VHH binders against q7z443r523to685. Designs and how they scored, part 2

Target 1, 163 residues: q7z443r523to685
Amino acid sequence: TSLNMSTHQLTITVNVTSLEKSLIVSIDPDSPLLMTLYLGFQYQPNCTHFHLNITLPKDKVWQKDEEYTWVLNPEHLQHGIGTYYITAVLSERQEGAQQTPSLVSVITAVTQCYYWEIHNQTWSSAGCQVGPQSTILRTQCLCNHLTFFASDFFVVPRTVNVE
Below, E stands for the ipSAE of ESMFold2; O stands for the ipSAE of OpenDDE; V2 stands for 0.75 times the mean of E and O plus 0.25 times the DockQ between their complexes.

## First folded at step 1 (VHH)

Design a8 (framework vhh_6fv0_2)
Fold by ESMFold2-Fast, scan of step 1:
Structure a8 (fold): chain B 163 residues (1-163), chain A 121 residues (1-121)
Amino acid sequence: as target 1 above (163 residues)
Amino acid sequence: QVQLQESGGGLVQPGGSLRLSCAASGFTFSSYAMYWVRQAPEKGLEWVSTISWSGGSTYYKDSVKGRFTVSRDNAKNTLYLQMNSLKPEDAAQYYCATPSGYTFEVRYDYRGQGTQVTVSS
């Protein structure tokens, strides 16, 4: 869904029902847009009162769709399950001269890394963490046990469905 | 749908240079990281280099650092590998590759047919 940032801010509401998966927040503006996101639990955050923040677009990304994606792992959702609020605030300094309100698309998703565990004949997430280069379409998996012949290769797999 | 076509290989003397190209189509090339991988006769596939979507970050296998340079032209949907000071051990079929959904190794991502590099007198 597209939202208008006419007041130089936008609020996103996220209901967290499980701490077993990572939250992916993706913002896709219709043109480049410098912004800061603030996270709050059960309150609307701002630049002076927040739990966590990030400045977008991210610098030095591998894939272009990483630029406006924020990855929040369970350790970042330290207040537990419940309603989190994210406030996106436009920077007063924009790279271009933007005079019209921007439309942005906001997508939230949850993801987790899975691998096939031969001894138990099932998919498992043990020893894996969702990496910061993840997006709503691709999940970066950082696993301490992935030592296959491909140890010289960087892997960017999508989340594998366990069912 | 996704198509990658390598070119620029050939026969070169030790110490010589070659420039490889990879023409990409069927996907938004400018949004993805790209890889160069190679396979010598009777050996497994070996990663050579990686370049980020914008060209702002590059990584190389230790044995090619300082000799190879990866670059890209997003306006032309083309990936390049400049190879200088070529050694006999660089002789291989060279492939470009891009990540895809459910793979756990770069070798299972989309790859082209490759271009052959031979280094001999």
Scores: ipSAE 0.013, ipTM 0.418, lowest interface PAE 7.6, mean pLDDT 75

Design a9 (framework vhh_6fv0_2)
Fold by ESMFold2-Fast, scan of step 1:
Structure a9 (fold): chain B 163 residues (1-163), chain A 119 residues (1-119)
Amino acid sequence: as target 1 above (163 residues)
Amino acid sequence: QVQLQESGGGLVQPGGSLRLSCAASGFTFSSYYMYWVRQAPEKGLEWVSTISGSGSTIYYKDSVKGRFTVSRDNAKNTLYLQMNSLKPEDAAQYYCARESYFTGGYDYRGQGTQVTVSS
């Protein structure tokens, strides 16, 4: 979904129902937009109260679509299943002479890496982790083996509120 | 045209060391995760190590951790694998491979370089 960003922050609500999969949060602004995302479990986070944060765009990416993507693995969702809130706070000073974008698209997806295990004739996620270069269109799988890989991902409904 | 060329293999005694190199061309080397994988005679492909495009994120197979070190020189489009304390079970054909983001495996692999560990 798209959302008009006319304020200095926005809120994303994500209902996590499984800790077996990684959460992908993708923000797609019309032009470069410096922001910090804060993660909270069962509360709306801010710059002084949060569990985890990230500054976007990412400095060291290999593909353009990684710049505004936050990958949250099960180890990052340490508070368990339930509702997570993400607050995106815009920097007061944007880079260059860029104007604040009027529109931003926010998409959340859940993904997991798995491969076909010939010995047991079943799909397995053993030895695989979703990598930080993952996006909503591409799952990076970091595995301790090379086999036929498959990834499943789900675009999940989410609520975005602009304050 | 993507090309990957391994070198540096050879015969060493148990406990010895070898440094493998992989020369890459035909793509933006620094934009890709790279793998080292190996295959022993009459066995399947086995993942050995992964290194991110910048070199900041590195993973190893448990059995080689502490003995092998992967690195890269993006200015030279070259991937390296320093192998120390080599064991007979490390004997294999070693390949460098370019990560395929879409499949989670690799899309290109070199011809390999043979590593033999024997006394």
Scores: ipSAE 0.000, ipTM 0.170, lowest interface PAE 12.0, mean pLDDT 75

Design d1 (framework vhh_7d4b_2)
Fold by ESMFold2-Fast, scan of step 1:
Structure d1 (fold): chain B 163 residues (1-163), chain A 123 residues (1-123)
Amino acid sequence: as target 1 above (163 residues)
Amino acid sequence: QVQLVESGGGVVQPGRSLRLSCAASGFTFSSYAMGWYRQAPGKQRELVASISGSGGSTNYADSVKGRFTISRDNSKNTMYLQMNSLKPEDTAVYYCARTVYITGSGTYEYDYWGQGTQVTVSS
């Protein structure tokens, strides 16, 4: 599903049901767009009222699909479980054309790094963090130990409205 | 900014030893597993040795077990590879890398590399 950014912004709604996993927000514009994302808990954020922000595309990426991906770890979801709102605002105000609607696809997902802990015979996430190079299709696991890894991955598609 | 800088390479005769160093900067060194990789002429890069963030766990390729020792000093943000009983087959460019596990790959991958240091083992 795609969303038009005709008002120079879009809103993403995410229902967070667990703080044990990291939230991945992936934006795929049909052409390069400089934008800033603002995070709010239980409210619509803007450039003067927000909890966290990020500017996309990211400068230092391992693969191209990271450029428009925001990874929010449990430490970033400080207000707990509930509804989070993300407002994306175009940062560059230079128009190339009169009025070019930008088509944007948005996907949100949750992920976590798990490994098999032979000592306790269970899956554990201890000693691991989800890294900033994660995307909706692959999880970067930053671990302080060496072991076999797996991830438990859920994609939460965004509801989009076309004008 | 993440940087990895290798040093300690050189030309040695078979049976000799070399110690490689990798100086890391721009990230919390102790939070990442690290590895040494090598690439011989005409061959693919291969993982030689890896070490956990704490240094408590190490793994080695079968070709180097018993001869190479990986270690790290987190207070100096430096990783080492002690290479003993060097063989002509060890001739390669050696790279240090920050290792990550990417789901679906089946192995540890790398997200940052050093420039490499040449090790040549010849008579």
Scores: ipSAE 0.013, ipTM 0.392, lowest interface PAE 7.0, mean pLDDT 78

Design d10 (framework vhh_7d4b_2)
Fold by ESMFold2-Fast, scan of step 1:
Structure d10 (fold): chain B 163 residues (1-163), chain A 125 residues (1-125)
Amino acid sequence: as target 1 above (163 residues)
Amino acid sequence: QVQLVESGGGVVQPGRSLRLSCAASGFTFSSYAMGWYRQAPGKQRELVASISSGGSTTNYADSVKGRFTISRDNSKNTMYLQMNSLKPEDTAVYYCARDYVTIWSPSGQYEYDYWGQGTQVTVSS
């Protein structure tokens, strides 16, 4: 959905129903916007009261799609299942000094990394986590075991859009 | 045990070239995608170039595209980064890494056991 950031703040509500997957928050502004995102569990966070934060756009990224993407692993969702609130606050100092209200598109998705486990003949996520270079279009998989990664085919990213 | 060893760094003038090498041991090198990362003082580590396990697919950061070439020789367990037309902005420690595999720490943070020690590249006059 598209939101108007004319008031220097917007709030995103995310209902987390499982801690087995990573949450991806993607913001796509119609023009570059310097902002800080704050995460709260069951409350609306601000710059003085939050669990986690990130400044966007991220510094020099591998692909442009990464610069407004926040990856939240189960480790970051430490308060468990429930409603999380993300407050985005615009910086008063914007590059390019465009002062017309900006529209931003917000997409949230969940993803996880799976590999084929030969011994048990099943898909497993054990020893893998979603990396910070992930986006809604591709999942970076970071895994701590070597035997199951003889080729890229043993690492299969799964998202809500893959059956 | 897994080892990655970088070499080929040094001090060069702008416009010159350097060739970095990464020697891998302790794992089946030909089965893993590999990458080069760099980190300047006070900055976050960034991906420079990556190469698929077979060497047929490569990707580059926009800042180095057309100037740097990544390659690998699976028979020698070695990956290379040819750096041409070097700029002062390329000054950083360059790290060899497995592109898609890393080690989890007991606390759930990434460990650098599958990263090399790094090699310094300095571009100045």
Scores: ipSAE 0.006, ipTM 0.116, lowest interface PAE 9.8, mean pLDDT 74

Design d11 (framework vhh_7d4b_2)
Fold by ESMFold2-Fast, scan of step 1:
Structure d11 (fold): chain B 163 residues (1-163), chain A 124 residues (1-124)
Amino acid sequence: as target 1 above (163 residues)
Amino acid sequence: QVQLVESGGGVVQPGRSLRLSCAASGSTFSIYAMGWYRQAPGKQRELVASISSSGSTINYADSVKGRFTISRDNSKNTMYLQMNSLKPEDTAVYYCAAEIRVTYGGWTSTYDYWGQGTQVTVSS
């Protein structure tokens, strides 16, 4: 989905149905855009009222595709299952001489890290979490034990509005 | 990033053999640990065999030991699974997987890449 972000705000609605998985929010602008994302549970957040925030693009990335990706682990979704709202606000200071209207694509997905337990011949997620270098194309698994890993990926239904 | 493409699946009678191939493109193949996984209808995906980046460490599931052989040719960016003495219970979609690990700060960061799978059916 491509959107015109000319109103300086974008609202994303995500229905979280499970706390077993991490939520990945990926924003793909057609040109660089400095923005801040705010998270709220059952309310539309803003710069003075939010649960969590992140500034994009990220400046400490391993690969370029991480720059506009926000990873929200179950501990970040503190209010449990239900509807979460994300408000993206464009910074007043954009890079470049002048801001032109930009198209923005938004994808939300869930993922979870699993590893194969050879002794029991089964999959487990114990001792692992999805890392902040994850993207919709690559899952980073942070585990406190050494083993072979795999990930599952599923796109989460969402609603996106330009305000 | 690496792209994986499986080939060699098909329909065979019990007791026959098949050889699966996994061709890699993109990132340098030789740095990845590789494995074959399978998933039968209604069953959990399971690890069949794995091979380290150098080829020196190999593991097999108990159900396939002595019948299957995993190997890799880093010069051809390809991994193989030689499947001998096939049984009906070997029927599954077989997936090629590549894994790279980076350890820092007491945690291991792992990135997994998967092929689309190839069907193996063992039936009379």
Scores: ipSAE 0.005, ipTM 0.240, lowest interface PAE 10.0, mean pLDDT 78

Design d12 (framework vhh_7d4b_2)
Fold by ESMFold2-Fast, scan of step 1:
Structure d12 (fold): chain B 163 residues (1-163), chain A 125 residues (1-125)
Amino acid sequence: as target 1 above (163 residues)
Amino acid sequence: QVQLVESGGGVVQPGRSLRLSCAASGFTFSSYAMGWYRQAPGKQRELVASISGSGGSTNYADSVKGRFTISRDNSKNTMYLQMNSLKPEDTAVYYCARGLYTVEISGDTYRFDYWGQGTQVTVSS
């Protein structure tokens, strides 16, 4: 991650090695921050050039830990495997601008829903999707079946200064 | 837009059978696990049976194992509950429900997000 103090932005770099799992991007600021995240494949995105975006914190959440979490499923990583860049741009319209935090933690993780498939005697993700209410601590599995489930996590924590 | 409609309830004597149906619309039926809940007067709702989207996996409450059979016909967007050897304690309003499964680091949970209006089953002598 890198920070540009003139533009109040930070960059997150993610190396995607498989399209069989969903990417979870979690941002944990010391105090509330209104921001927009932009996704680019093999390039640094900005507000005029990006593949996907999201505004955080989310306002349609079941639990508070979802507010600063972006879930990117394989269909959202449409350019395949490789390096993705996420640019987080802080809004100029912050409430309590004088309380802008000096530290922001960024965690990226990958997850997938697995179940034991009795007929083939193996673990499978078929018939399951990772849901938008997922976080680094909880995987929402939207499945067309009921059986034993498991999820797999790979977590890369980062801490970034915001001044 | 999701709609679930139950039918097939009624009044029967102990030991008899009933077959409940749940007609679903407004979503891709085969993509969702489904279940049957029941609620007796003054009691909480309990899950009695559930079935996977493909129909290949089923689960039953201990109180109904060996007596009830859940099934589905995805071509008709319909789920069924065959209830055999009915007992007075089976008296309840039966609801069909659309299922969601959530896996958490602290544990896994299963929940339902939509229910039908219910159909009354009364087992009396």
Scores: ipSAE 0.005, ipTM 0.232, lowest interface PAE 10.0, mean pLDDT 75

Design d13 (framework vhh_7d4b_2; at its last look DockQ between E and O 0.62; V2 from the best seeds 0.00; counts 0 for: pae E 3.2 > 2)
Fold by OpenDDE, look of step 2:
Structure d13 (fold): chain B 163 residues (1-163), chain A 120 residues (1-120)
Amino acid sequence: as target 1 above (163 residues)
Amino acid sequence: QVQLVESGGGVVQPGRSLRLSCAASGFTFSSYAMGWYRQAPGKQRELVASISYSGGSTNYADSVKGRFTISRDNSKNTMYLQMNSLKPEDTAVYYCAVTYRVSFGPEDYWGQGTQVTVSS
């Protein structure tokens, strides 16, 4: 979904239904932008009231699509099941970016890493974590054991408000 | 559709230099990390060097650190490997590689390779 950004702030609303999965947030502009994302639980966060924040684009990533991706692991979502709000404050365009209007694509997804537990005959996520290099296109699985693993991936419905 | 074509290999004496090039096509070159692998006779293929999509980050195998330099020109869809102070142990087929994953591995895309032979 692409959005015209005529203002300096947008809010993403995401309903989190599991505390065992990671939330992937992709806010990809059509041209380089500096933005700060703020996470809130059951309230709309801002620059002075938030649980967690990140500045995008990420610095020194290996793949380009990592630049504007925020990976929120279960420990970041420890506040509970419910509605999370992400406020993105757009600071300014980076040098050389003068396209008008500004377009921003927002995608939210939930994912986790699983391996087949032979003894219990079930999929397990024990000892596995979604890595920070994960994106909407690929999941990085970091496990403390050597096993064949897979990942699930689900697009999470969201509401975007432009302010 | 991904194509990687290596060039610049050859036969050189120890201590000499070579510069490998990799011409890439079939994907958005400037969006992906790239790397070089090598495989010597009777040995497994090993990662030599890697470079981020922007060129801002690089990684090297310990055996080539300080001697090899990986770089890229995104305007030309080309990656390079400057190999200085070559040793006989550097003799191998060198492969250009791209990965759509977060890290390099055995399922990467690579070219047909270019032979590098270091001998006195």
Scores: ipSAE 0.627, ipTM 0.842, lowest interface PAE 0.7, mean pLDDT 88
Fold by ESMFold2, look of step 2:
Structure d13 (fold): chain B 163 residues (1-163), chain A 120 residues (1-120)
Amino acid sequence: as target 1 above (163 residues)
Amino acid sequence: QVQLVESGGGVVQPGRSLRLSCAASGFTFSSYAMGWYRQAPGKQRELVASISYSGGSTNYADSVKGRFTISRDNSKNTMYLQMNSLKPEDTAVYYCAVTYRVSFGPEDYWGQGTQVTVSS
């Protein structure tokens, strides 16, 4: 998605089909952009009406691809299965008569951490959580126990509209 | 292809300083966190220091805190370890690495190592 000086907002629409998986929202701008993302369940959020927000790029990250990644765990998505809206409000300081279009790429994916539960001989997610260092490229699994674990990862459909 | 080449090791007396360099090529150096590890004879490899992709955050093993300084120059694709007040227990092969710091994901990449020996 290309942006110009008259465009300061994006809307990302994603359908959440599981209350057990984490949603990863990755935004890859072609140049550094300050933005605030607002999450809404079944409504379009704004700066005064939202369930959750984040400012990107994140500070104190270790890998560059964490900067523009929002990890939404099941507790963040507990409003239900269905359509979530993310409004991204962009901000860029102007110098002179500058007219600079920007390109952003948006990827959404779901992931989950599992371990083999020996007692029941089945895969379980109990005691494991997708961590904040997760990105489109990697899933961080944070478990309160030591065992053999795995993760799945699926890119999911989304719609992006420029406001 | 990914290459990590350490340099700057040697034999020094206790209390002296060395500066290690890690020259990186074959990947986008400025996008990844990096670390220095060491392995003494008969011991497991241990993390010495790590640095975020931008250099904005660092982490040190307790045994080297206050004596070692990790840094990077992304314009030169090079990471450094300034080792001051060296002690005999710092004797080891030192490795630079690209470390992802996650439980599941791409494997780490390692250099060939450079020997540091602190003795009189």
Scores: ipSAE 0.264, ipTM 0.703, lowest interface PAE 3.2, mean pLDDT 80
Fold by ESMFold2-Fast, scan of step 1:
Structure d13 (fold): chain B 163 residues (1-163), chain A 120 residues (1-120)
Amino acid sequence: as target 1 above (163 residues)
Amino acid sequence: QVQLVESGGGVVQPGRSLRLSCAASGFTFSSYAMGWYRQAPGKQRELVASISYSGGSTNYADSVKGRFTISRDNSKNTMYLQMNSLKPEDTAVYYCAVTYRVSFGPEDYWGQGTQVTVSS
C-alpha cells in the first residue's frame, strides 16, 4: 500500500573539481555485500532515477581489491564539474543469509596516468586512460605506447555503518 | 619478505613440453594476479601469460595462444605455466611476477628466472 524506501542504503557525495582525472570509488565491507551503486549529478539517485550504475562485487577481476571498486573516467562524468551523488543499495538476495549489520568503509580518490614525454621534456597523460582494474592503491594505465613512469592520486576517506 | 622462486626450465627439442612452477611466499598469494614474462638475449621482456587472483580469468600473448596454459593453486601458493609444442622462438629466461600493469611491464616483485632452451 505504501511506497517503501530501501532501509539498507548509503549516500556518498563527491565534489568533482577537474575533468582531467578519473574518480575511483572504493567500498570495503567487513563481510561480502551484494550492492548496486547509482550515480547522479546534483541530485540523490535511486534505482529508478540515475545516470550510471554498477553492481558490486565486480565479476572477473584480476586483483581481489578490484571487487568493490568503481572507476569513473571523465567520459562518465558527462555533466562536468560539480557535486555528484552516489547511492549504494544493498541487494535483498543477501538479507536472509546475513545475521549481522556490516561496517562499510568508503574511500574516494582521483587518479591519472602520466608518462615522461621526451619531445617536450614534460609529464603527459596523452594516449593513456585509467583502466577498470584500478583501485585506490594501484592505477591501471592503458596507453597507446608502452613507456610509463608515474601515476598521481588523492585519497578522501569515509567510514559509515550500514543502516 | 616477498619471494618468488621459479623451477622447471631446461633444454628440450622442438615440439616437446615443459611445465614451469612458481612458488610464492611473503604475501597473500590468493589476493593477487600473477604472470609469466620472458626475455630472450637482446630483446625486450614480454608478458607471456597472466592469471587473475581466483584463476577465473587468463590472458595470453598472441605468440603462445593455444600452446601455453597458465594455472594456479591458491592452497599451495603456486602458479604454473604448461608449455606445449615448444618452438625455438620460445627460448628465453622465464620470470614469475606479481602483475599489476600489463600495458608497460612489471613494476612488481620478480623471481630470478628459469632458463628455457628449445633447440635440436
Scores: ipSAE 0.264, ipTM 0.660, lowest interface PAE 3.0, mean pLDDT 79
ESMFold2 (binder alone), look of step 2: mean pLDDT 82; pTM 0.831

Design d14 (framework vhh_7d4b_2)
Fold by ESMFold2-Fast, scan of step 1:
Structure d14 (fold): chain B 163 residues (1-163), chain A 119 residues (1-119)
Amino acid sequence: as target 1 above (163 residues)
Amino acid sequence: QVQLVESGGGVVQPGRSLRLSCAASGFTFSSYAMGWYRQAPGKQRELVASISSSGSTINYADSVKGRFTISRDNSKNTMYLQMNSLKPEDTAVYYCATGWTYSSEFDYWGQGTQVTVSS
């Protein structure tokens, strides 16, 4: 989906049904936009009332698609299952004399890291976290144990089907 | 672009030592766990050693425990594998990797460095 930023803010609504997975929020503006995202649980957040925030684009990334991606792990969704609201606010300090209306695409996805646990013969996520450099196209898995393969076996795009 | 460059391999006799190095660039090295994989001819890759981002947590495969030592220097973006008491069964190409899982479009492994233990 595309959203109009001419009012200098937009709202994203996410219904979280499981706390076993990480939420990936990807913003794709048609031109570079400096913005801040605010997270709220069961309420519309703003710059003075929010649970978590992030400023985009990120400036120390491995890949270009990370610049406008926010990774929210289960520990960040600590209010539990339910409706989360994200408010994106356009920065007043954009380069240029006048602000031009921009179209912004929003993609959300959920992902989880799995590995095969030989002793129990099952897939497990124990000792692994989804890393901050994850995107809707790939999952970064940060594990604290030995395995023959770190795994990216489960990516569930909410709005986009990829390779 | 993320780059991992392995070095330090060679041909040695059983019982001798080698030290492998992995030079990393293109990412915040100090934020990611790192590991050493190896692949012998006709076998799948196996993880032989891993080290956490801070260096506080270290793990070894049973086949190398007590002989190999993994370490890292976050100020130099470099990871090491000290291999002592080398055996013929340690013969393999050794690869440096992050804990990151990758799509086929983004290859974060280097070309590896060959270790041959032969008399």
Scores: ipSAE 0.000, ipTM 0.133, lowest interface PAE 14.2, mean pLDDT 72

Design d2 (framework vhh_7d4b_2)
Fold by ESMFold2-Fast, scan of step 1:
Structure d2 (fold): chain B 163 residues (1-163), chain A 123 residues (1-123)
Amino acid sequence: as target 1 above (163 residues)
Amino acid sequence: QVQLVESGGGVVQPGRSLRLSCAASGFTFSIYAMGWYRQAPGKQRELVASISSGGGSTNYADSVKGRFTISRDNSKNTMYLQMNSLKPEDTAVYYCAAYRVWITSGGTEYDYWGQGTQVTVSS
């Protein structure tokens, strides 16, 4: 669903049910939109109170769909299972306009990279991490293993509020 | 600085064999997954075979399973494609590619490509 960011921020709420997977947050604006995302666990973050942040669009991307995608690995979800809040704040310095209202779509998903571990007859994620070039269309797997690889991918429910 | 150089292509008759080689330089070969792509005139480039960074895992297109074998020698920075029982449908330019492991809904993405080597199967 598309949402209007003319109020200068929106908050994405997502329930993380597993610490074994990476969280992918994709924001798709209808026009270029400079923003900063702030991550909070069990609280709504802002520019002065957060535990992780990222500025979008990313500047060094191979594919366009990477520009507005934030990859949060289990190492970054250090507070555990529960409700995470992401506040997206529109930058005061917009390209071409001081403030640009925009329609945005938000997708949240979880993914992880696996390899087949022959001696245990099972899939393992040990020695693999989801790379920063991952998007909702593809998972970049950075592994130090020599066996067959696989990935899962699940769109997860989120709520979005504009303020 | 980074180079992938294919060799071993040529003209062969149906049912014969050919071995392609891909020599890599300018990067740490042993940590990259490798693949062979091919492209026939007027068609899209397709993945033929891929091999994991240490050689323990391989993947093949259904059209070449049982006929082609991919391998690599990390001590020589070289990857190979052994092509047996060649068919006219195998006629294409074959490309060597290097990548970190990618899983996509639309295809595989590669970091480095070679210039290609022509394989023609004709009678």
Scores: ipSAE 0.000, ipTM 0.126, lowest interface PAE 11.4, mean pLDDT 77

